# Miniprotein binders against F-BAR domain only protein 1 (FCHO1): the designs that were tried, part 24

Target 1, 248 residues: F-BAR domain only protein 1 (FCHO1), of Homo sapiens (Human) (o14526r1to248)
Amino acid sequence: MSYFGEHFWGEKNHGFEVLYHSVKQGPISTKELADFIRERATIEETYSKAMAKLSKLASNGTPMGTFAPLWEVFRVSSDKLALCHLELTRKLQDLIKDVLRYGEEQLKTHKKCKEEVVSTLDAVQVLSGVSQLLPKSRENYLNRCMDQERLRRESTSQKEMDKAETKTKKAAESLRRSVEKYNSARADFEQKMLDSALRFQAMEETHLRHMKALLGSYAHSVEDTHVQIGQVHEEFKQNIENVSVEML
Short names: E, the ipSAE of ESMFold2; O, the ipSAE of OpenDDE; V2, 0.75 times the mean of E and O plus 0.25 times the DockQ between their complexes.

## First folded at step 14 (miniprotein)

Design z6 (from y3 with L11K Q87R E93Q K98E; at its last look DockQ between E and O 0.74; V2 from the best seeds 0.00; counts 0 for: SAP 74.835 > 70)
Fold by OpenDDE base, look of step 14:
Parts: C-alpha cells; structure tokens; sequence
Structure z6 (fold): chain B 248 residues (1-248), chain A 101 residues (1-101)
C-alpha cells in the first residue's frame, strides 16, 4: 500500500482528494456485499423450496413394485437437501444482518472522521491570520532599517541614531515573533493534515479487514453446506445399494 | 428542505470559485520583485481566509440539511479546499524564503 503520506508530497498535491476517494467507496462496497448475499440467500431459499416440492413428488410415487423403496430414498434425500439449503439461507440472512450492522457503524465512523478533518480548517485559520500580518511586520522592519541607514548617512545626532536603532530593534523583534507564530501555526496545520491522512488510511485498512472477515464467514457458510450436501449424496448412494441388496 | 439543499449547492459553487481563484494566483506567483512577492503573499493569505470561511459555511449548511448526499458533496468540496490550502501554504513558505533571502 503506497503510504497515503506520499500523495501529499507529489507535484499535484491532491492528497486529500485521493485519500477520501478510496474511503468513500467503503460504504458502497458494504452495501453491494449485503445485496450480493441477499441475492444468494434468495436463490438458496428458492432451491430449498423446489427440493421440498421434489420430495413431495417422490412421495407420490407408485407404492407398489420393486421400485417403491427407491421413491422413499428419493424423498428422504430431497428433504435433507431442502433442509441443507434452508439452513444456508438462514446463515446468509444472519450474515446480512452483520453486514448491515457494520455498515451503520461505518457511517458513524465516517461522520466522526469528516468532523475531525473539517476541524483542520481551524489550524489554517490561525495560519492565515498570521500570514496577513507577516508582510506588514517585514515591511515595517525594512522601513526602519532604511530610516536608520539614511540617518547614518546624514550624520545625525547620536541621540537620534539611538532612537532609530531602538525602533529598528523593536521592529526586528516584532518580525521575529510574527515568524515564530507563522512557523508554529504551519507546523500545527501540517501535523493535523498528517493525522487526518493517517486516520483515513486506518479506516480503509480496518474496512478491508472487516470485509475480508465477512467474506470469510460467507465462504465458510457455503462450504459447510456443501459438506452437508456431500454427505446427503453419499447417504443416497448407500441407501440405493442397500435397496439393491435387499431385492436380490 | 429542498431550499436548503439549493442554498448549499450555491455555497459549494462559491467555494469552488474561490479555490479556482487561488489556483490561478498560485500558478501566476513567479519570481518577482519584493513588492510583487508581497502582493502575492497578501492575496494568497486573503484568499485562504475566504476559502476557510466559505468551507466552514458549506459544512454548517450541509449539516443543517441532514441529507447524507448533501453532506457528502459538501465534504468533497471541503477536501478540495484543504488541498488548495495546503498548496497555498507551500507557496507562502516559498515566498517567505525568497523574502528572507
């Protein structure tokens, strides 16, 4: 993962826009995952209902003759398969609730993050205020230096020179304080920007981990069901063999 | 209310216009005489203040709507504002270095 910090140092300085573009996709992917799982659950439920109907069809098979026991095997297996798919439906429906709950939590986290990012504007405001004063302080200092130099060239009285020097010194001190305030405000802003970038990164990483966990739960539920279906198929084979042996 | 959403859209456009204005000044800020550098510095700082005020107003207006899409659009504009402000700060630092040199 390219450190989000690197995007701030590039020529285009679109760091925040890039970071936020990634983060804003989080809730979308969460919703899409919920929708996907919902569609899968609907398919499984439909299949379960169809298998249950197939079981009823098998139960209506001719009760007479050598094939009659096989209809019971079909009925039992179809019922078991119907139950397997129904259980998967339930598991997926529960997973959807988890995805939706995560989505709600994610929105709250995003809201807090947005508020915090907006608060960085306060640091910029302080910097802007100091920035407006800095040129004036510099100009004042330069003017005082020029005045002092002029008085020196004119060979003015020592008293006037001392007065000019005192004014220059005060202007220099004022400029120094303005520069210090500016540097402090700049550093605070840069720190807040960095903190915000790191938070976006952490949010994205957390989101991806959570999505991975949800996908893992989905995969596990499907896998478990397929194992059960496999068992039903094996039982079906054994039941057919047993009927064949009994008919011999 | 639909009216609040429309007002928010207008404020977002105002913010975008200020950002565009700042970007133009930043692109034009070249090596110049001390007066030109001071003028650029003051103009950049003034626009920064205007952008900040506009961004805060956009955010407040967005929150008042309670509409998530409106809040999202507002935030997108604020993110662009922050990027522009960051560029401005870098430019101000460069100008300051030139004035101190």
Amino acid sequence: as target 1 above (248 residues)
Amino acid sequence: SPERIERLKEKIEELKNLIRKLERILNQAREGDPEELLDAFEKIAELMEQIIDAALQVWEAARETGDEDAIEKAFDAIMKALDALFRAIRALQRLMDELEG
Scores: ipSAE 0.396, ipTM 0.754, lowest interface PAE 1.1, mean pLDDT 86
Fold by ESMFold2, look of step 14:
Structure z6 (fold): chain B 248 residues (1-248), chain A 101 residues (1-101)
Amino acid sequence: as target 1 above (248 residues)
Amino acid sequence: SPERIERLKEKIEELKNLIRKLERILNQAREGDPEELLDAFEKIAELMEQIIDAALQVWEAARETGDEDAIEKAFDAIMKALDALFRAIRALQRLMDELEG
């Protein structure tokens, strides 16, 4: 962890800025995916409506004319194509709901993460408090050492020498406790900083995995529609072949 | 609230100015006589407290806006403060080691 701290938060590194750059793009990419799928759904709906209109034109053809059986083949094919694209439109609208629901969950997760990262300020506040007291503890200890040495050189009474020694020992212990408290608070702060960095990485990985799943659902919906369109086309070809020239 | 957003922007700028001041002191911190090292230690420790207080005020003000863009900008500033504080703590550790020397 000390190696990570020195490498990651060194003079040439940007710290949290590097890790968070990708994380903050998450909600943006979620919105962009929803917008893309919405545009595709609009295209599919337009196609469906156009095919339905074509089917209506085929049904309005001359019902007793020579080409009536072939107009019926066009009507059936156009109706089925309109339905294929309408179904895709509906699947894409449902997928948009899933993307937007994920987006709402994502915002909640980001909000909670920000509060946790900011809470690291509490740990640093403890450390800052100890840091301000440490120079005073060191000065007191050094002053007691100087006083003790001066009194020893002056050949002061044993009573005063014992008193000075006790004061020096108490100051040394106070300084030792202050250093220990500083080291403990620093370790806690550094651990919280590492925890936040790891959280950013975990959030990015979860986002990418979820976005890939949403893209998979999109791809599957399009694939299903492609299969259905192919089936409609084969039926269209068969229906044409079933119309005899004698009936025309 | 436009007034709350403007107050937040002022607090963010104050925080950024404190961070710049800390970074200048960290870049100027050098080995020297114990009095010079102790002075640098005390300046860094004092500035850390000011940055922590300013960062907490930035976050509180940002939450009061309820504006997602304002909260995001405040969070960016707080992350920069935490990064600077981490570097400050490493500098204090080095100065403490030199003073024990």
Scores: ipSAE 0.706, ipTM 0.879, lowest interface PAE 0.8, mean pLDDT 85
ESMFold2 (binder alone), look of step 14: mean pLDDT 83; pTM 0.827

Design z7 (from y3 with M48L I52L F75M; at its last look DockQ between E and O 0.80; V2 from the best seeds 0.00; counts 0 for: SAP 72.575 > 70)
Fold by OpenDDE base, look of step 14:
Structure z7 (fold): chain B 248 residues (1-248), chain A 101 residues (1-101)
Amino acid sequence: as target 1 above (248 residues)
Amino acid sequence: SPERIERLKELIEELKNLIRKLERILNQAREGDPEELLDAFEKIAELLEQILDAALQVWEAARETGDEDAIEKAMDAIMKALDALFQAIRALERLMDKLEG
């Protein structure tokens, strides 16, 4: 996983937009997965119904003659196949419910994420307020320094120099406090930005894990059904082999 | 209401314009004398406040619509604002370091 931190600190700081875009695609992919599984379930149900009709066709085979026992083999196998595909349909329908439930959970998580982004904006407010005071405090300090230097050049009275020095010291202390507040507010903002980025990343990782788990369940259901279908085909083969020409 | 959605669109556009203005200033603030750097610092700080206020207004307006699509558009704009704000803060840090040196 490319450390999202490096993308945030690059020359083009589009880190949050990229992270949010990824998170936003989560619910979309979940919906698309549900739609895909639903379509597969519909196909399997259609196939099951077709196999059931094929079984009925086999049951209507000519009951007379040596081939009649083979029609029963076709009927039984077609019925078993119909049941296999019907069971897969059921499994996929249950999986769709799980996907949809996950989608609902994602929406709740996404809502919380949006609220957290707003809280990060509040940290910017504090920083903005302090940032505006810092230039003023600096300008005031510089003006006091220039005034003190002017008075020194003019050979002003010691009493006036002492007053100017006191004003310069107060301006310096005010500037120092402004810088400290700014640095504190900046650090808080940077921390909140980092925390938000990490949360977006964690959301995406969690989403990918859930999607993989859902896909795993899908694959497992399909695989299990194919194993059962394979067994039905093997049984069909054995049943045909067991019908000897001499028994017909 | 359609009126609220239109207002939100206007607020989003205002926010985007402020972000573009900030980006222009950030590109210009790379070199300058101490007075120019101080002026750049002040302008960036003012734009930070304006962008923040605009972002909050966008969010509030979006919430009032109750429309998820409107909220998503608002959030996209807010994410761009956050990226711009982060760049601005880093620029302010660099400017402050240059002004203290």
Scores: ipSAE 0.291, ipTM 0.684, lowest interface PAE 1.4, mean pLDDT 84
Fold by ESMFold2, look of step 14:
Structure z7 (fold): chain B 248 residues (1-248), chain A 101 residues (1-101)
Amino acid sequence: as target 1 above (248 residues)
Amino acid sequence: SPERIERLKELIEELKNLIRKLERILNQAREGDPEELLDAFEKIAELLEQILDAALQVWEAARETGDEDAIEKAMDAIMKALDALFQAIRALERLMDKLEG
């Protein structure tokens, strides 16, 4: 067992429970991210529809007098802004699909992890059996040692002393085998616990890395839209300047 | 079903009670003469089996519910049980070392 494993489960740390608590939050965080992005997509779609309505207002009805060219500039700009926000809506809807796909894979990984952890209890079963028999094996050995010493003090026949020695050797060997079985079962259990703890850590690292990648995609989509909005605004300013006073 | 969820809650509470009992014994069993150390060893070994059996029953009952929230509550209890079992097994080794001394 590693230095990390021995210190991680120190008397007060409750290491497995602490690691699992963090890992358990992963699917919750994934769902919360999807919900957040969904609400942002709704905001962008609402904005897009409002700008499209404004574009129609600029173009509908009877033509106005000398300001018609300037109203056309408003119509074009409003229409392009509506399209910018519609594109962001669609990018965010696609990103939601990516988040949900990750969430489904995450749940599959978590299910397998839970089954592996429960299988660790099988290692405890062997250990439990040996642990309950060790005191009895120890007492039997001690009783044989006491019998042998009593017979030695009483100076009994060599035949009886040989029988007592054989019983002591048999009890000693039985105790030795039981201790070896306990140590083997304990090592197996501890290794399984360490393997599960390392898996929990790897799952948390993978989750954080993947969530950062999803947030990066979100940030990139928003940045692209802001660049496009700026370009629409510069075009709007240029179109205003291109309208001559005589056309008004 | 509501009946299966109620049974699971009872099993989880039983498991938690066994864990608390073990924790009390682990806190008490750090010094003593050989007879006291052996008594502590036997008590811990018995609780080891009881916690194992209770944890397996919690898992079985949780899976029979088909309810994901119930399964998560069961996993919380099982993780706590595994932490307790790890401490118990470490304690048994320390008690064996002292008894050999």
Scores: ipSAE 0.669, ipTM 0.867, lowest interface PAE 1.1, mean pLDDT 85
ESMFold2 (binder alone), look of step 14: mean pLDDT 79; pTM 0.740

Design z8 (from y3 with N27E Q28K A29L E36A F75M; at its last look DockQ between E and O 0.74; V2 from the best seeds 0.00; counts 0 for: pae E 1.9 > 1.5, SAP 76.963 > 70)
Fold by OpenDDE base, look of step 14:
Structure z8 (fold): chain B 248 residues (1-248), chain A 101 residues (1-101)
Amino acid sequence: as target 1 above (248 residues)
Amino acid sequence: SPERIERLKELIEELKNLIRKLERILEKLREGDPEALLDAFEKIAELMEQIIDAALQVWEAARETGDEDAIEKAMDAIMKALDALFQAIRALERLMDKLEG
């Protein structure tokens, strides 16, 4: 997994947007997976029904003559195949329910993430407010320094110099406080941005794990059915071999 | 309501315009005009405030629609705003370092 942190701190600072877009695609992929599994289930059900019809066709075979026992082999095998595909249909339908349930859970999680973004906006608001005060505090301090230096050059009275020095000192303290507030607000914002990015990453990782698990269940259901189908074919072959030409 | 959705669209467009203005200033700062540093700081700070206010308005308007698609569009715009704000903060830090040096 490309460490989303690298994109977050990259030159183009599109990291947060990229993370959010990735998370946003989660519910879409879940829906698409459900639709895919639903389509597969429909295909399997259609095939099952077709095999059941084929079984009926075999049962209508000519009951007379030496080939009649082979029609029973066809009937039995077709019925078994129909049942295999029907069982797969059921398994896939149950899996769709699991996918949909997961989709509902994702929506709840995404709602919480939206609320966290609002908290980040609040931190930026605090930072913005402090950022506006900082230039003014700096300008005030610089103006007081220049005024004090002017008074020094003019050989002003010690009393006036002491007043100017006191004003400069107060302006310096005000600037220091403004800087401290700015640094605190900045640190809070950066921390909230980082926390949000980490949460989005964790959501995406969790999503991918769930999707892999669901795909695993899908693959397992299909594989199990194919094993059963293989067994039916082997039984069919064996049943044909057991019908000797001499017994017919 | 359709009216609320239209209002949201307008607010999103306003937010996007503010972001574009900020991005233009940030690009000019990258080009290294030193005389504009203090003015740039004030302009960036002002635009940051406007972007935040606009983003909050977009969010509130989106919530009022109750429409998930509208909320999603609002979130997209807010994410872009947050990215722009983050860039602006980094630019301000660089400007502060230059002004203290």
Scores: ipSAE 0.310, ipTM 0.711, lowest interface PAE 1.4, mean pLDDT 84
Fold by ESMFold2, look of step 14:
Structure z8 (fold): chain B 248 residues (1-248), chain A 101 residues (1-101)
Amino acid sequence: as target 1 above (248 residues)
Amino acid sequence: SPERIERLKELIEELKNLIRKLERILEKLREGDPEALLDAFEKIAELMEQIIDAALQVWEAARETGDEDAIEKAMDAIMKALDALFQAIRALERLMDKLEG
C-alpha cells in the first residue's frame, strides 16, 4: 500500500471505522444547522410581531395633544423595525430551503458511498477464495518434491525420474500461478480500500466547505438586517430633532 | 418491522463474534506465538470468508428494514469488519512472504 495506507491502518487501528464516523456526522450536522436557523427565524418573527404591537401601542390609546408628534415618531420607527425583522425571517426561511436541498444531495451521495463500500466485499471475497486454495497448492508441490527425492534415493529408472521431474515442474507452476493470483487480488483489495478512504476524506472536505458557505449566507443576511436597523435608528434621531419644542 | 430489526441485531452480533475471533488470532501472531505460524494462514482465510458472508447478510437484512437507524448500525458493523479484514490481509502478506522464501 501507499504512504497513506501504511500510516492509516496501523495494527489495532480502526482507521476505516474512524473515518466513517466523521463522515456519518455530516448529515447530522446539516440537520442541526437547519434546526438552528429555524429557531433563529422564529426568534426574528416573534421580535417583528412584538415591534408591531409596540407600534400599535404608540398610535392606539395614546393621548392626543402636545406629545402626539413624538408618539408618531415611535410608531413609524417601530413599524419599520418590525419590517426589518420580518424580512430577516423571510431570508432565513429561504436559507433553510438551501440547507435542505444540500441535505437531499448529501443523502444521495452517502447512499452511493455506502453501496460502493459494500461492493468492496466482492473484492475481499475473491481474495478469500484464492487464500483458501493456496495451502493445497503448496502441499501438492511439496509432495511432488518429496516423491522426486525418494525416487532419486531409490535409484529408479531414468523414465521414472523424468516423470517425477515433470510432475514437480507442473506443481511448481501451479503454485507460482496461485501466489501471483493472491498478490494481484490483495493489491486490488488494498487499492479499493484506499479509494474508499480517499472518498471519505473528500466527502468530509466537501461537507465542511458547503457548511461554511451556508454560514456565510446566514452572516450576510444578518449583516443586511443590521444595516437596515441602523438606518431606521438614524431616521428616528432625525425625526425627533425635527419636532419643534414650540409645537410641544 | 420489529422482527426485521431483531433479526438484524442477531446478525450484527454474529458478525462481531467472528471479528473478535479473527482479532484473537492476529494478536497471537503479533505476540510471535510459534504454534500459530503454519496453521494461521488457513484459519485466517476461513475466518475472512465467514466475516464476509456475515457482513453481506447484515447489509441485506438492514436494507430490508427500511429503517435509516438500522442501516447506519449495519454500516458501522461493516466498517469494523473491513478494518479487521484489512489487518488480516496484512497478516496473510507476511505469511505469503514465507511461502515464497
Scores: ipSAE 0.532, ipTM 0.799, lowest interface PAE 1.9, mean pLDDT 84
ESMFold2 (binder alone), look of step 14: mean pLDDT 82; pTM 0.792

## First folded at step 15 (miniprotein)

Design w1 (from z6 with K16R K21E Q28R L38M L56Q K73E; at its last read DockQ between E and O 0.78; V2 from the best seeds 0.65)
Fold by ESMFold2, fold request of step 16:
Structure w1 (fold): chain B 248 residues (1-248), chain A 101 residues (1-101)
Amino acid sequence: as target 1 above (248 residues)
Amino acid sequence: SPERIERLKEKIEELRNLIRELERILNRAREGDPEELMDAFEKIAELMEQIIDAAQQVWEAARETGDEDAIEEAFDAIMKALDALFRAIRALQRLMDELEG
């Protein structure tokens, strides 16, 4: 009976269709994130291997000449850079495992949610049963009222009037009970529909929060590695400056 | 499994057809006089039962396929059924209110 019930399931709105559309995209976006990170890890690994190969070529090809001390500084820095990118590759591979683990749990949550939403059919089955009985109960009551009124106009015996009055009272009570049962079943069904909508909203919020956390981990891994790359570059610059021209 | 998926899609189309019929009656129910509204009440209640039964059959058939895409299509159809049933219940309440006063 919430404000959401009237706005989601009114003439102008399609409640579950609209709300679930966003939730449905969750597992898709999780898979896409894993694929994106996997591609980035491949890029980093390729870079690492290429840099390591370049460093080995430098060490194999230039052991002689006045530039040898500077080539060695260059080779060491290149090796360290390759290791930085290899470490990022490993961090991203670990993050992919986290994304896939979340994706697995997400699918379990979605499966459970679907079963719970479908179980709402049981609640509406109760309501449908009562709804089919109401027209008959109302007709019976109205017929008893018409019978009672006719007998009163005919000035029949008190005994017949008492019997007609009793029948009318019993029909009125039966109708009242049917209406109360309908209202109770309707409230139960509407509550289950609301519970499902709230669950969809909670699932969407949880998904976005978790995806944000995974993106944060991605950003931290990249930043941490880039800090290390910067340190390698500073060390390289210092090592070059420490080589005296007189020693060359 | 392909034959189970074909049977499932047939059940989904049956459900969709029932939903369309219910929606047609719901639109008419807003336009009728009190006697026509009571007739609509009875038709809505009957269609609700048919839709519930069809939706339950769709879900049972979907689970038998084991196919995630088929299960997702079935679930979407069932949610549309629940949306239609919610609107039907609002219409029934409106009809009961009009018939009392």
Scores: ipSAE 0.709, ipTM 0.887, lowest interface PAE 0.7, mean pLDDT 85
Fold by OpenDDE base, look of step 15:
Structure w1 (fold): chain B 248 residues (1-248), chain A 101 residues (1-101)
Amino acid sequence: as target 1 above (248 residues)
Amino acid sequence: SPERIERLKEKIEELRNLIRELERILNRAREGDPEELMDAFEKIAELMEQIIDAAQQVWEAARETGDEDAIEEAFDAIMKALDALFRAIRALQRLMDELEG
């Protein structure tokens, strides 16, 4: 995973847009996963119904002749297979509900994240407000310096010079405080930006963990059904072997 | 209401226009005497405030619609605004460094 923080400090400064674009894909992938599992469940249900029909076909086999007992083996196996696929359908349908529930939780998390990101505007507002005062503070300081220098050139009284110096010192201190406030507001903004980036990263990591868990559940359901199907196939073979030619 | 969505779209476009204006100023604010740099600093700071106000209004208007697509569009615009504001802050810092040097 490219560290989300690297996109903020890059030359193009499109950090938020890039980060959010990545996070925005999360709900899409969740929906696509739900749709995929739904299609698989539909296929399994269709197959189950087809196997149930095949079982009926086997039950309609000619009861006459030495082959008749084998039709019962086909019937039983087809019914068992139909049940295996139907159970998988149910498991997948339950998994879809879990995916959809996660999707709803994800949307709530995204909503909260949006509100938190928008709150960073407040930090920028503080910085903007302080930034607007800097020119004025600087201008005032420069004007006081010029006035002091003018009074020096005019050989003004020491008392007036002392007053001018005091004003210049006050203006300098005011400028210093304005710069400090600006730096503090900037640092606060940068921290909030970083925090927002880290939140986006955490959301993406959490999403991937959930998606992995859902995929694990999917794989487990399919595997479990496959084992059951394998057992039905083994039973089918054994049932055929147990039907001796002498019993036919 | 459709009217609220339309008003939101107008506000989003206003925000986009302000961002474009900021980008134009940022592209010009690279060189100058201390007075020119200070003027650039002031203009950037003023435009930042306008962008913030516009972005806040966009968000409020979006929330009032209750429409998820409208909220998403508004948020996309706000993300672009935040990126532009970040660029502005970096420019302000450069200007400050040049003025203190």
Scores: ipSAE 0.529, ipTM 0.825, lowest interface PAE 0.9, mean pLDDT 87
ESMFold2, look of step 15: ipSAE 0.698; ipTM 0.874
ESMFold2 (binder alone), look of step 15: mean pLDDT 82; pTM 0.813
ESMFold2, fold request of step 16: ipSAE 0.678, 0.700; ipTM 0.879, 0.887
ESMFold2 (binder alone), fold request of step 16: mean pLDDT 82, 82, 82; pTM 0.813, 0.812, 0.811
OpenDDE base, fold request of step 16: ipSAE 0.518, 0.510, 0.508; ipTM 0.814, 0.812, 0.810
ESMFold2, last read: ipSAE 0.681, 0.702, 0.667; ipTM 0.874, 0.884, 0.864
ESMFold2 (binder alone), last read: mean pLDDT 82, 81, 82; pTM 0.815, 0.792, 0.809
OpenDDE base, last read: ipSAE 0.510, 0.518, 0.512; ipTM 0.811, 0.816, 0.813

Design w2 (from z6 with K21E L38W L56Q K73E; at its last fold request DockQ between E and O 0.68; V2 from the best seeds 0.64)
Fold by ESMFold2, fold request of step 16:
Formats: sequence, structure tokens, C-alpha cells
Structure w2 (fold): chain B 248 residues (1-248), chain A 101 residues (1-101)
Amino acid sequence: as target 1 above (248 residues)
Amino acid sequence: SPERIERLKEKIEELKNLIRELERILNQAREGDPEELWDAFEKIAELMEQIIDAAQQVWEAARETGDEDAIEEAFDAIMKALDALFRAIRALQRLMDELEG
């Protein structure tokens, strides 16, 4: 063992409280991520609608003037930008569904974990039962030892000494069996406590790994859209160049 | 069910009081010699049983509320109970080592 139990539950440490504090924050951070992405999706949708209005403005310009072909270039570019931001809105809405699905599975895992941790009370209940018998078994053994010593001081009868020795041996064996039961129950309880601590650590690691993956999906969606926006801008520049030549 | 939540909070306070009493006795016995710990052993075992029973009642009462905040508060109290029980068992270990000795 890596001294985890000795150093973690020792005088300086609080055991479960420290480990669970981090785990408890997991569902909160999941909800906060969903809320953040939702706000970003709203921003993108608002931008998309604004660009669509700007496109309509360009389409209502002077249709027969010498600048009319350039107003058409503005209209096309504005429409394409509106679509880029609308597509990102939709990708973010889909990602929100993924975050919420993870959040629901996370709550199920937390509920199951709580039941398993509470079940540790069953293991310590066994130990408590044995613990209540130990002082009596020890007292009985000590009383038999005192009886044996008293008889040595009072008389030298071999029959009485043999009888006292037999009683002491029986009391010693009874105490030994009680200690064995105690040690077995203690080992079970300590193992369940360790298992719970390790589960808390694994849950935190899994949560962070999942959150990192969700952020990766967010970053990929944004990157894909930004590439499309750059392409729209390059097309805009080329379209202006082509129209200028034809107007001469 | 505000009535059930208030009853649960009373059970949680009972559990916390038992935990504090156990910790008080353990601190006193640790600063004494091993025979003082043996003298306290029966009371420590009795408190451990009372804490286990109280913790089980807290959990059952919390489940009956259906309130997620109440269940979380109950779980926190039960974890503190398990921590205290673990510390008690480790404190008693030196007595078990003496008997096996």
C-alpha cells in the first residue's frame, strides 16, 4: 500500500470531506459549461440575424446604377456570413445537448456512488458488534489470571492449580477468537473506505477528461466556422476585382 | 415537505452531536496511557453503534424528503460519521496490537 490510508485519514487530514469536495463541484461545472455555450449560441444567432438584415439592405439598393453590381457582391457576402454564424449556432445547440446528456449520466453516477458509500455503514455495524464484546472478554481473561495468581499465593494444591490453568487457557482462546473477528471486520471496513476514496478520485479524473473532450468539440466547431468566414472574405475580394473590370 | 426537512435537520444535528462526543472521548483517551483507552473502550463502542444507527436514520429520512439539497446535506453528515468511525478504529488499533503481542 502507498501509505494512502495512513497519511490521508491521519491526524492532519479529513478523509472523505477533502475528496468529495471536488467531486461535488462536478455537476455544478457541467451546468455552468452548458450555460456558457448557450450564451455563445445566442450571440452567434443574433449576429446571424443582423447580417441577414444587412444583406436585405444591400438588395434594396439602386438596382440600375453603376454601383449596382457591387451592391450585389455585398448582398452575397452578407448572406454567406449570416449562414456561417447560423451554422455555428446549430453546432453549439447540438453540443449543448451532449453536455446535458453527460450531466444526466453524471447525476446517475453520483446517486449510485452515494448509495455505495452509505452501504459502508453495514460493514462498520458488524465491527461495532464485535467491539462491544471485546472489553468483557479481556476482563474475563484478566480475572482468570488473577484467580490463578491468588491460588499460587494461598495454597500449593495441584488439583486447584490445574483447574485454574484450564480456565485461563479457555478465556485466552475466547479472547483470541474475538480479536480475530474484530480484525476481519476491521479489514472489510477499511477496504470499503479505501474503495470509496479511490472511486472519488476516479470520478474526478473521468469528469475532467469528459469536460476536456466537450471543450475540444466546442473549439473544433468554432475553428471550422472561422475557416468558412475566411473563405467568404476571400471570395468577396475576388468578386470585387471581377466586377470592377466589367464596369469599364 | 418542510416538516420532513425540519425533522431531517434535527436528526442530522443529533448525529453531529454524537460525532463530537466520540471525538472528545478519543482525544482524552489518546493523551492518556493504554489502560485509560481500555477504560473508555466500552463507551467508544457504544457511541460507534449510536452513530451508525443515527446515520442510517438520517439517510432514510433524507430519501423520504425527495429533496436533492436535503439528500446532499445528509450525505455530508454521513461522510463525517464514517471519517470519525475510521479514526476511532485506528485509535483502538494499538489496543488490538497489544492483545496480539
Scores: ipSAE 0.734, ipTM 0.899, lowest interface PAE 0.7, mean pLDDT 86
Fold by OpenDDE base, look of step 15:
Structure w2 (fold): chain B 248 residues (1-248), chain A 101 residues (1-101)
Amino acid sequence: as target 1 above (248 residues)
Amino acid sequence: SPERIERLKEKIEELKNLIRELERILNQAREGDPEELWDAFEKIAELMEQIIDAAQQVWEAARETGDEDAIEEAFDAIMKALDALFRAIRALQRLMDELEG
């Protein structure tokens, strides 16, 4: 995973847009996963119903003749298979509920994240306000310097010069404080930006962990069903072997 | 209401226009004497304030709609605004470095 903070330091400086675009894909993937599992569940249900019909077909086999016991083997195996696939359908339907619940939680997290990111505007507003005052503070200082120099040229009284000097010093201090406020506001913004990047990263990492867990549950459900199906197949083979030619 | 959504769209376009104006100014602010640089600094700062105000209005208007798609569109525009503002802040810093040097 690329460090999400790196997107802010590139030449194009589209960090917020890029980060959000990545996070925005999360809910889409969640929905697509739910849809995929739903389709799989539908297939399994359809297969289960088909196997149940096949079982009925086997039960209608001719009860006469040496082959008749084998129809019962087909019936039993088909019924067991139908049940295996039906159980998988149920497990997948339950998993869909988990995916949907996660999707709802994700949407809530996204809403909160949006509000938090919008709050970054407040930090920029503080910086903007201070930045607007900085030129004015500079201009005031320059004007005071010019006034002091004018009074010096005019050979003004020492008392007036001292007053002018005091005003210039105060203007210089005000300018310094404006610069300090600007730097502080900038640093606050940069911190909030980094915090936002980290939040986006954490959201993506959390999403991937949840998706991995859901996929794990899917895989486990399918695997368990395949083990059961395998057992039915072994039982089917054994049942055929147990039907001796002498019993046929 | 459809009217609120339309008003939101108008505000989003206004925000986009301000962002474009900022980008124009940022492209012009690269060279000049110290006074020109200070003028550029002031103009950037003023435009930043306008963008912030516009972005806040976009967000408020979006929330009033209660429409998730409208909120999403508004948020996309705000992300672009934040990126532009970040570029502006970097430009201001460059200007400051040139003016303090």
Scores: ipSAE 0.570, ipTM 0.841, lowest interface PAE 0.9, mean pLDDT 88
ESMFold2, look of step 15: ipSAE 0.719; ipTM 0.895
ESMFold2 (binder alone), look of step 15: mean pLDDT 83; pTM 0.818
ESMFold2, fold request of step 16: ipSAE 0.726, 0.732; ipTM 0.894, 0.898
ESMFold2 (binder alone), fold request of step 16: mean pLDDT 82, 81, 83; pTM 0.805, 0.796, 0.819
OpenDDE base, fold request of step 16: ipSAE 0.514, 0.508, 0.506; ipTM 0.811, 0.809, 0.808

